# Miniprotein binders against q56419: the designs that were tried, part 20

Target 1, 326 residues: q56419
Amino acid sequence: MEGRTLEEVQEEVFKRHGVLVPKKELEDLAKALEEAGLLLTEKVEARLKEEEEKLKRERPMRLAGLSYPEGEREARAFLEAFRASYPGEGEEARVLLMPHLEPSRVPEVYGAALAALEKTPPPERIYLVGVAHRPLKEKAAALPVPFQTPFGPALPDLPALQALDALLPFELFNTPLAFREEHSLELPLFFLKGRFPEARVLPLLVARRSPELGEALKVVLRDFPGLLVLAVDLSHVGPRFGDTPLTRTLAEEARRRDLGFLERLAEGEPEAALAFLGANPTRIDGVEVVASLLPLLRERKGKVLAHRLDLEAPTLSAVGAGTLVL
Below, E stands for the ipSAE of ESMFold2; O stands for the ipSAE of OpenDDE; V2 stands for 0.75 times the mean of E and O plus 0.25 times the DockQ between their complexes.

## First folded at step 8 (miniprotein)

Design p3 (at its last look DockQ between E and O 0.54; V2 from the best seeds 0.00; counts 0 for: pTM E .783 < .8)
Fold by ESMFold2, look of step 8:
Structure p3 (fold): chain B 326 residues (1-326), chain A 85 residues (1-85)
Amino acid sequence: as target 1 above (326 residues)
Amino acid sequence: SPEALELLKFLIEYLKEAIAEAKKALKEGDPEKLEEALKELERLVEGLFKAVLLAKGDPEALKKLAREIEKLKEEIEKLKKELEK
């Protein structure tokens, strides 16, 4: 809580309620937070502020050696293996929907994205829109710094980012720490930078739907054309996500929801895709991004290249991933 | 760890109760004390915001906590607007 000590937390609870909370409960909380790595010491606070300031200069690789190789040569071989996992042909994309799920879980879905990129002329820039897994101060955010990859730094398109910031009713560069561990940008970026090494990037996160973002991006894309990438996963079903254990019926429903969503997007009908999901009972991850970007998706027709609902046997759960070109 | 995530969930629930008390106080009218309480609620919610930014754990569980914190911020903003009337 802003790096507060046990005493500071106790004082704030007292101020709010006029009641002193037992110190033992606060000590147990502090111990648990310390064991989880949430240390409230001055040294930890200083280091975290330093990390935030470093993120204002560059965003380092966090998943090299875990989700993809760190070395450039191994990383290129990794790309080739993933492309080979999808034996089909791609299509040129002006908009690409691809997953951010762990690549080894859905290799043909990432392979389909690579197949689409093969058919896509190298863009000057990539608008990479992921899903925030940490809180943002606003509905959306960007981090205007180089993102490191095994293929070299993905440089930010500063003029396009500044134009976008100027059109929004909130500060776009608002939560640097939210990018620190954000795999929804890092995993797709690996594939995008490997295929388009000269493209600049606009690394964007959506926490909550922002119609303002879509309208602003429509304006920015006219002057700064590029590839729009929706880096989103689809259904999330099973006990990990609050359901009963995954059954064949739940899995079939999740697949139906995923494909129906993607197919309606492919018909240029993003509002119909959202309406099809209703209350989103299978928790399709991409809804907030799609709802933000409606002006960029309307009347844009394309094709679903791949889909998998991937099982998490240890949690009796599943996550859907797909590749869509528009 | 799961302990840290569960404790963050407890703190969020604690703040929901505090916001409910602030809503009652708004109807019963001591605007100076209510304004002070809302400022303290904002400070604590900001602390939780940073705690979830720094937390380690399952990204999907953290996303759920993030949305809860964002909802708390929205509730506080609504109360501030009501107080200004």
Scores: ipSAE 0.649, ipTM 0.854, lowest interface PAE 1.3, mean pLDDT 86
Fold by OpenDDE base, look of step 8:
Structure p3 (fold): chain B 326 residues (1-326), chain A 85 residues (1-85)
Amino acid sequence: as target 1 above (326 residues)
Amino acid sequence: SPEALELLKFLIEYLKEAIAEAKKALKEGDPEKLEEALKELERLVEGLFKAVLLAKGDPEALKKLAREIEKLKEEIEKLKKELEK
């Protein structure tokens, strides 16, 4: 809408849709658009640029004091409590699949991840692959800057990130704004940084399946060994996601799909895991990540440590979460 | 805000309609109309892309919008390729 007056928009909406939007509603819309950054006003552009410039230096915490404690002492107590919520022992991980759901919803699943990390020798670097909840310019992206945590900054592995970029047919360092509030990286990173304070991190987001990413990472991992972490949730069912309210039948189907997916991954059969989901009617979140990382998941046997389908009571919806070690 | 998400959804639907019109222009063999439509579509989809990047709200709702925007971009790129032919 660069250069068009609200009146011109009103007229266009009227001409196209036969609806005269009241000027006040248009003003509210314009304001909402401006607030939403849709009206590329000079102000919005300046803000975008400022936010992008900030992200060239560091990615600040967004969920500190909300999803996890901001203070280091409290954050350590938080980790211990989550670990305590899982009564089992972990396994050494070369690949860790863990959730990125709000930690308080699935504490034992995060606890299982912590249990696995206890059995894992400290890696030099962590390849943290999250799900893009914002649009990316490319199928995948990375942000090569420190990520703030209560345990200090998670520093990027720039050499490994550069090696990865060089092997990809697209620019890896795209869409920095997509990382600004991306919880799929921030939440897992809290646990990872808390357990491995000296590990460098490769923060990666996947928007769409990129086989090239998996092939490139397979090569990079040879020269830059590290822990691969898939930060993904599982089924998303209920009204928030376009279904009817959660029923026993819907919950059973979600669990069946989640567990069937995880079990096939645990058997080292990621293609079978994807095929098992078919059209993915329960909307397993991790599909695009797994599809991108097939070369790294093949023939790796492991164990499902935890699973939960967590009810969000206000929306009668549920999200699946799991912890898998390979 | 819920209002922002609804607005974004509205804009996505608007873009879908505009893309449908552009496809019609392609079928009608009006390259000038198509070119003009594509320029506007590119502008709008870029604006929408930026808006969703900045938007606050339910992450899953935003993810859905993100995927829809990506599809719209792909459709626009297909139309551009057809115009170049």
Scores: ipSAE 0.660, ipTM 0.875, lowest interface PAE 0.7, mean pLDDT 89
ESMFold2 (binder alone), look of step 8: mean pLDDT 80; pTM 0.721

Design p4 (at its last look DockQ between E and O 0.65; V2 from the best seeds 0.68)
Fold by OpenDDE base, look of step 8:
Structure p4 (fold): chain B 326 residues (1-326), chain A 85 residues (1-85)
Amino acid sequence: as target 1 above (326 residues)
Amino acid sequence: SPEALEFLKLLIEYLKRAIAEAKKALKEGDPEKLEEALKELERLAEGLFKAVLLAKGDPEALKKLAREIEKLKEEIEKLKKELEK
């Protein structure tokens, strides 16, 4: 809405929709728009540009002091506590599926991931594939900058990222702003950086299934070997996600779908895992990521280490989380 | 804020309606009207795209909005291709 006054917007809404939005609501809307960056005021554009320019240098922590400790000493204690929450032993991972849910909700699932990482030789690089909770210009994106963590910056593997970009039919380095607040990378990265401080990282986001990404990564992994990490959650059920409040039946269905998905992945049958979900009525988060990475998941056998369907009591909703090693 | 998310939803619904009108213009064989509509749709879609990028709120709610915007952008691109034909 470049240059239109709130009054003009009010008039247009009135003319088009027959609704006179009260000026206060319009002001609140305009403020919300401004706060939401929708009113591309010169100020919002300048802020967008500034944020984009910052993201050319580094991706700062956004969840430090909230989801995990900011200080290194406290962060190490945090890792140890999470590891302790999983009583089992891990297995060596070539592919790790782990959650990106708030860590405090599913500590043992993150603990299982840490257990797997303990059995994994330090990789040169980590391909960290998260879920885009923001829109991307392309089906997938990467941010080729250091990601800040309490353990120091996670440095990008620029050669591997460039090799990946060269094999994709679209520009990989798109939509840097989508990474700014993206927890699907930040939360797993905390654990990964804490365990593998010297590993370079390829921070990748998937918005929509991209078979091209999996094929390109398969080629890149030959020349640039590393640990593949799928940072995905599982079922999302309840009122927050458009369902009725969580019931035993709904929870059982969510668990069935989560476990059925993970088990088929553990058998090296990612297509069967996707087919098992069908229309994905419990909204497994990782579907687009798995669908993009099929070439890397085929014929890889592994083990489900942990699963939890975690209740968010205030909303009577639940989110599934799992840890799978391949 | 919850209010910001609700507003974004309203704008998405507006965009959906505007796309429907553009599709109608295409069927009516009015390329000039369609071209003008497409310019506005592209502007609106880009604005919404940026807004969701900057918005704070429930990640899953934002993800839903993101997917809706992406779908709408694809529909706009289809309309654009039809106009070029």
Scores: ipSAE 0.658, ipTM 0.873, lowest interface PAE 0.7, mean pLDDT 89
Fold by ESMFold2, look of step 8:
Structure p4 (fold): chain B 326 residues (1-326), chain A 85 residues (1-85)
Amino acid sequence: as target 1 above (326 residues)
Amino acid sequence: SPEALEFLKLLIEYLKRAIAEAKKALKEGDPEKLEEALKELERLAEGLFKAVLLAKGDPEALKKLAREIEKLKEEIEKLKKELEK
C-alpha cells in the first residue's frame, strides 16, 4: 500500500484470495478508494504530507458554521443560550467530565458544564482529554499548536506538554493527522475557550488505556496545576453501532449503565465504575480515558449535574452524554 | 463511503488471519521466511493505518477500525520482537 501503485496492492490482495482482478473492476475500485481517501497513491501521499505540515503550525476550526457559529459575537450568544438550557447552578470543578456529542443534541448537558465552569476559578491551563476517533501510533497523543476557535486561538501550554512528554515511555507528539478532524477536542474546546479565554490548553487524545499517561499527568499537575477535562461520551446503542434497533429495554439499560458509571466516579471509585460496565455492552467511550487517568480520579468525590440519552430516530440509535464535577 | 469502510474491514480480517499464520510459523521455525513475511505484513498494516487516517465517514465507525488496526500493529510488533530473541 505505502509506496505502491493501486494495481500492485490489488493484485497482491486478489492473488492471495485466489481471485483474478479484471482491469475494469480495478479501475472502478481505484476510483472508489481514491474518493474515500483510502488509496495511498502518490497524489494521496502528497496531500497527506501537505495536511500534516499545516497541522504542525496550527489546528484550524473544522466545525464552525456546522456545530457552532463562526463569528465571535454569534458564538458568545450561542454559549449564553446553552447556559440557559440548564436552569440549575453548577459546582466548582477540579475535574470536569463533559461530552463531545453534537451540542444541539444535548444542550442542557453542555449547559451544565458551563454552569460548573461559572463556579470554577479561571485556571492557568486546561488538560483537555478527548477520545481519538482515528488511529494513533501510540496509546495517547498531543498536538502542541494553537487550536483556532471563534474566540481566538487556544494556545498550547508548551512547558507542561514538554514535561508530560519527558515522563512518558513513548513520544507524545506522534500522530498530527489524528487531530485534523477530531471533534472530541474541538467541541468541548469551544465551550472551554469561551468561558476561560486566557487559559492555555494541553490537547490530549487517548486511543487505548495508558496507565503511563495517568501517572505522568499526576506528576505534571503538581507543578502545572489546572483544570482536568474528560471530554467523553457515554453509551452508544442501536444499529449505527452494531446493535439491533433501539428498544425501550436497550435504552433503559444504556441509561442505567451511564448513570451507574457516573455515580461511581462521583464517589471517587473509578475502578468500581469500570467494573460496573463489565464487557461494556453499551459501548461507553469514556472507559479508556477513565482507565488511563485512575490516579487522578481516585478518592475525588463530586456530583453528576446532568445526563441525557439522546435518541437518533433516523438510525434507531442513541448516544448518552453527561456532566460530572469532581 | 460505506463501500470503502467495508473494504477496510475485509483487509483487517485478512491481516488477522495472516498474523495467526505467522504465529504458527514462529513455532514451526523458518526464521528467514518468517522475517520477510512480517516485514510485508508490517507494510500492509502501516498502509491501512494511513488509509483510516485519511478516510471519510462516520467517526464512530472509523474509531472501531482504528482500534482494530492499532491492535494488529501491536501484534505484528510483538511477533517481530519474539523473532529477534
Scores: ipSAE 0.719, ipTM 0.883, lowest interface PAE 0.9, mean pLDDT 86
ESMFold2 (binder alone), look of step 8: mean pLDDT 80; pTM 0.745

Design p5 (at its last look DockQ between E and O 0.05; V2 from the best seeds 0.00; counts 0 for: pae O 9.5 > 1.5, pTM E .685 < .8, SAP 79.199 > 70, placed apart)
Fold by OpenDDE base, look of step 8:
Structure p5 (fold): chain B 326 residues (1-326), chain A 85 residues (1-85)
Amino acid sequence: as target 1 above (326 residues)
Amino acid sequence: SPEALELLKLLIEYLKEAIAEAKKALKEGDPEKLEEALKELERLVEGLFKAVLLAKGDPEALKYLAREIEKLLEEIEKLKKELEK
């Protein structure tokens, strides 16, 4: 509750979800949460410690059966259906920008990513750089453990991770709990592991721009070549994100920002892409990731394969997603 | 808060356990145990909705949790309908 009044929570829920929760239900809620939360605080803390200890060994699936099938056969059919949703052909990627949004919202954008992966020779390793939606202790982090997928575990590249850690001015292996539920890694990893079952993975999160990360990765990539994947979403507009309900004008601005960002990246001008966004008024999710990876994005020409601004009708909000190959 | 999201996940785990118990009670033909399990499920669902409302965090993570909750609610409703037969 972080010091918010029940009225503020009620208003926020109403703004975000269009549901007015009665104050009495919120009071009963707060009390039950206090009672459950007090009882759960020790249990939650114990569970958090247990989960942190588990994360020293592996990262289990969190979205299996929700966002993608748990079973391998069904998961393969899922991949094929997503690929089929994109009618075009892909291009070989050395750098792939793809979404981490719920796959069902933007199937053709994931389909475009799969199309690019079809034209990409199997990499030895994948540098998977996601967005930290939870606080990190440092600007960036890695989790050097297997990530579970329906296709088996995505195994870490420990030598490459260690080489990266050695070049950073901060401890790379920080904040393991931030990875536990981070969908920005899990969702892209499903598609990547399904296409490249033998590739090792470097699961990375960026919370804040780290130029050091890009410079370090540039060095590491010389000795440990691989596919670089930026798992980022684009604009976030509407009431869920602090705007008015989506209008034609707001949607056009979001698309303009998204496409203008992606096109400048496709021209090998990542600094121009960042400058184009300025204060980032439409809240493009991938800004801190791109800002961290500038040395790897410079002078690389590529192609925008797909873009969608997906409306979440219940909240009159929208999220942009895109697929870019470099 | 990260804690609220964790609470939600814990509640989802408890809901899954309670659903499993309810399904077991249904198979065993024990209506009293089923009713008790359903009451616990309702309590947990209420707690879950509560935690969702209070959870500050990744909107997409919350959406995934909401979907899981919806699936669990659908299972609970199926169990309720079986209890009424």
Scores: ipSAE 0.007, ipTM 0.273, lowest interface PAE 9.5, mean pLDDT 83
Fold by ESMFold2, look of step 8:
Structure p5 (fold): chain B 326 residues (1-326), chain A 85 residues (1-85)
Amino acid sequence: as target 1 above (326 residues)
Amino acid sequence: SPEALELLKLLIEYLKEAIAEAKKALKEGDPEKLEEALKELERLVEGLFKAVLLAKGDPEALKYLAREIEKLLEEIEKLKKELEK
């Protein structure tokens, strides 16, 4: 991706071929293109500034009508269908690991999360920890505003968020724009808000592992008890992620890595779970969240309720998703 | 050559589609759509370079290219007017 002026292109063509394209028409086009590019840049900058100011007040739904229904009645039916996709019973969760993958791709995995929530007493608040898909200015971030859902706004727990911010060596409220399109919070929140409509939320993102976040959360959770949710996906394999086309062998390895990771977490051994992954050859994206939250995961035993490695036929790729209660 | 002219036609269609997508993104107004439009506009320079190279030493291809550049200019000017609102 090398930038060239039209004049440079014309010189190359002339030197190599001894002919010249219509110089005036090319010059006029280059000028018009440059001016259009400048105008577009100005619009992008202005629009992003407006979006950032809006995000300081609320975070609107972006996936309604796309990943889940827009209307409340339809959204409740959607939840029931997902619960029915998992015929088993859940267990009470103090910590819940659930996916953020497109719900229709892994219905029984989300259904297992709903089954766990059925067994979980309604919490005062939910610590929802997702994976940042856009860069953050710090290792982690929060957005202390209502998140809209088809079930009404999920209100922030401002006292708990402020206590967390005060304990961190960096400003927690640092990158509002990163939340604008962040599905790792929006998709799990739909299910959580549908089951716990009165719970407040701490919407958190991790970009890079932060031991400070885990230590701070351990302190905050003591004073502000609630449900901890790790909203993470597992293996990412295949050409969409930089691999050769998905083979049976690669899929088996991804499943083995996913389950080995989840099982070690279920034994209360999060350091062993991370060590098992080594260089993370199947790109489990939950590792940065788990590595941040070690103090909250140690010695908590539980159970893997569901797992699926979902095949993306058009891309010859796959993504793993699971449900774990601790 | 007939091979160069046919490939040039495909590249010109690519350039026209890139401009059309930019105009559509402007109408929609979302920051992501506008960023996509900016990226497509930046890619037009690369596409034009390839189109010029394909017309190398072929008077018929150069004549075709000259006519299509004029049409591309018209579309870019329309995009500019929409950007100005």
Scores: ipSAE 0.258, ipTM 0.773, lowest interface PAE 2.6, mean pLDDT 87
ESMFold2 (binder alone), look of step 8: mean pLDDT 75; pTM 0.653

Design p6 (at its last look DockQ between E and O 0.55; V2 from the best seeds 0.00; counts 0 for: pae O 13.8 > 1.5, pTM O .690 < .8)
Fold by OpenDDE base, look of step 8:
Structure p6 (fold): chain B 326 residues (1-326), chain A 85 residues (1-85)
Amino acid sequence: as target 1 above (326 residues)
Amino acid sequence: SPEALELLKFLIEYLKRAIARAKKALKEGDPEKLEEALKELERLVEGLFKAVLLARGDPEALKKLAREIEKLKEEIEELKEELEK
C-alpha cells in the first residue's frame, strides 16, 4: 500500500479478486486503519520510528491512571491497600512467581506477592521475566532502559544485562517496540519498584521457550545476584480463549491445573510441573517462561501463597493467577 | 480499543485470503505473480505486526492476534521456499 492511491488498491483488488470494493468502503477502511495506526503510511512509520527512538532512552508508563495511580502518594496508598487484601504473612523469596493480570481482578494475589517482598531483603537487582504478548524477533528479549513508575524510574542493570547478552546465542536487545505496551512487565514492576526503590532491574520478555536463557541466567546470577521474578498468569479459559462459557467443570479443571502446576514448582520440580500440564489445554500463560528458567527452578523448595481463578463476567471467561515463593 | 481489535481481526482475515491467493498462484505455475504476491504479503504482515505493537487494547486479544500473525509469517516463508524449488 505504500504510495498507492485508493484507486490503485481498488483496481488491484478488482484485478486480483474480481471484486470491486466500493471506494467508500476502501476510504472507511483506510480511515479506520489510519485511526488505528494500521496503515503503514509514512506517518505511521515515522511514528513507529519515533517510538522506537524514544524506547532507546526510556520506557514510559502506559497504565498509570488506569491500572494503578500515577501520583506517588496515591500509588503508596494503592500498595498498602493491596497488601491489606492478603491477610497472611509472606516468606522470603529468592524466586517470586506473581501475576501480571489487571491488579483489581486479583488483589489478594498481588497482596501475597507484597507479603513475600516484606520478608525479602532488598535485592541489588531484580530479574523481571515477563510474557511477550507481542511477537519478538528472538525467543526472548530485553530492554536496557529506565522503566518509568510512580516511584521514579526503575533503572536497568547494564552490566548484568551485558553479561547475559554475551552468553546468549542470539541478540538479547531485540524488538524494543514489544516492550512499549507490555503489561506483563509494567504491572509487576509497579509493586516491585514500590517495595524496592533502589533495586536495578533486568526487564526480560519470553515469547518462546529458551533453554539458553535459563542456562545463561544461572551463570549471570553467580556474579550478579538478585531476585528472580516470574511475571506470569495461569489458566485462560472460556470464550475469549476459544472455550465454551465457564462451567463448574471447566473452572475445577483450571484450578486443578493451576494448583498442580504451582505445587510442583513449590516442590522444586519444574519439569514435573510442565509434564503435568501436557498439551496445556487450559492455556497456562507462564509455561514458556518456566520452560526457559528450568535451571533456576530445580530443587528449590517453596510455598504457594495465593491462588485465584478470576471470572470476567462479560465474556464468561476466567484467568488464573497465583503467587509462589521459592 | 475494541475498534482497533476488530480492525486487526479484519486485516488478519484479509491476509489469510491473500495467502490463499498466493497459494493458488503457485498452483497455477505463475512464479512472477507469486513473487509479487509474496512481497505484498510480507509488507502487509510487517504492517500488521507494527499495528499490533501500536494498538492499545486487551493484551490477551493482542497476544492471540500476534500469534496468528506469526503463523501467517511462517506460511509466507513456506511459500517462498516452495517458489525457490
Scores: ipSAE 0.000, ipTM 0.226, lowest interface PAE 13.8, mean pLDDT 83
Fold by ESMFold2, look of step 8:
Structure p6 (fold): chain B 326 residues (1-326), chain A 85 residues (1-85)
Amino acid sequence: as target 1 above (326 residues)
Amino acid sequence: SPEALELLKFLIEYLKRAIARAKKALKEGDPEKLEEALKELERLVEGLFKAVLLARGDPEALKKLAREIEKLKEEIEELKEELEK
């Protein structure tokens, strides 16, 4: 079993696939998989299992010292600086939409989220719904373990997570490795844990829209009330994302789509918000999350507190971020 | 890391072509050998799935790859179901 060479793997692949795929293409595929480290060996499989077992116990900080300070005192000062970057007042939120973009790029957008949290009674739990940036085995996933933060561990709400899993037609806990480096949970969680240190968390990821998730969450929220947070970014435009060079026209279109999307959500019309985007030509990141959570967003009126389309000068691209309370 | 992402994109394109040929072969070819080939394609896509889980790099580029991998898995499952007829 151990000791396979590249040549032995290439020969085995050809023997099994040669009728369907020309030998040269099989050889190129095997070579490419080898160079990418995708050929599964006992060593690679052991590494995967080791990382997965670690994530069954806790999810450590990956961005401390990079996106936010590692020490608690410095982290509290960081939160205060971000709140100060938004001079307005917030409003109470039962649902909060906030970004997961690098905080230093959109400080007033995160500041607006903090302003909303100031007006929000401390919840018993937070339903934190991010966007999977790695593949999931199902449409959505959760990781029922403590997430480390500079403010201490964010503890999972195990009863609520178990109730949610029981209502879904798929296994919710089936992709722990997808959480290993998922910034769409870690970055918002820093702000949420700093403001609500006693709240438990349901850390959720959406890869593809799941109407079942929204229906199940509506049921779970009745018995386990809490704050719903959509941790999503908005438009992604420019060459980094597959467009031609970023132009003033493309940037104005991205802003228009971001604000039109948020404003329709603020009117309690999530289906209209999705319809407004059509094929989503500016790649608004939050579409799959909103489409999953329709039952929780309908008829909830609220307010857009902040928006920025932030330029990435080195890539000539831009990413939108916003703060919405419902 | 940028080199790893380009290699992953390359692998996805190869797998798309292999799956397309498998679809055509299902209409014209030997079902038993197709079944064995589909099991190997499934293993390769699973390897790609795990590689992206372990990969480091631009999260937005990884998200695009993740969606492509999920589509490949769906297509393979559809072929397996059709072959069982």
Scores: ipSAE 0.666, ipTM 0.860, lowest interface PAE 1.2, mean pLDDT 86
ESMFold2 (binder alone), look of step 8: mean pLDDT 78; pTM 0.695

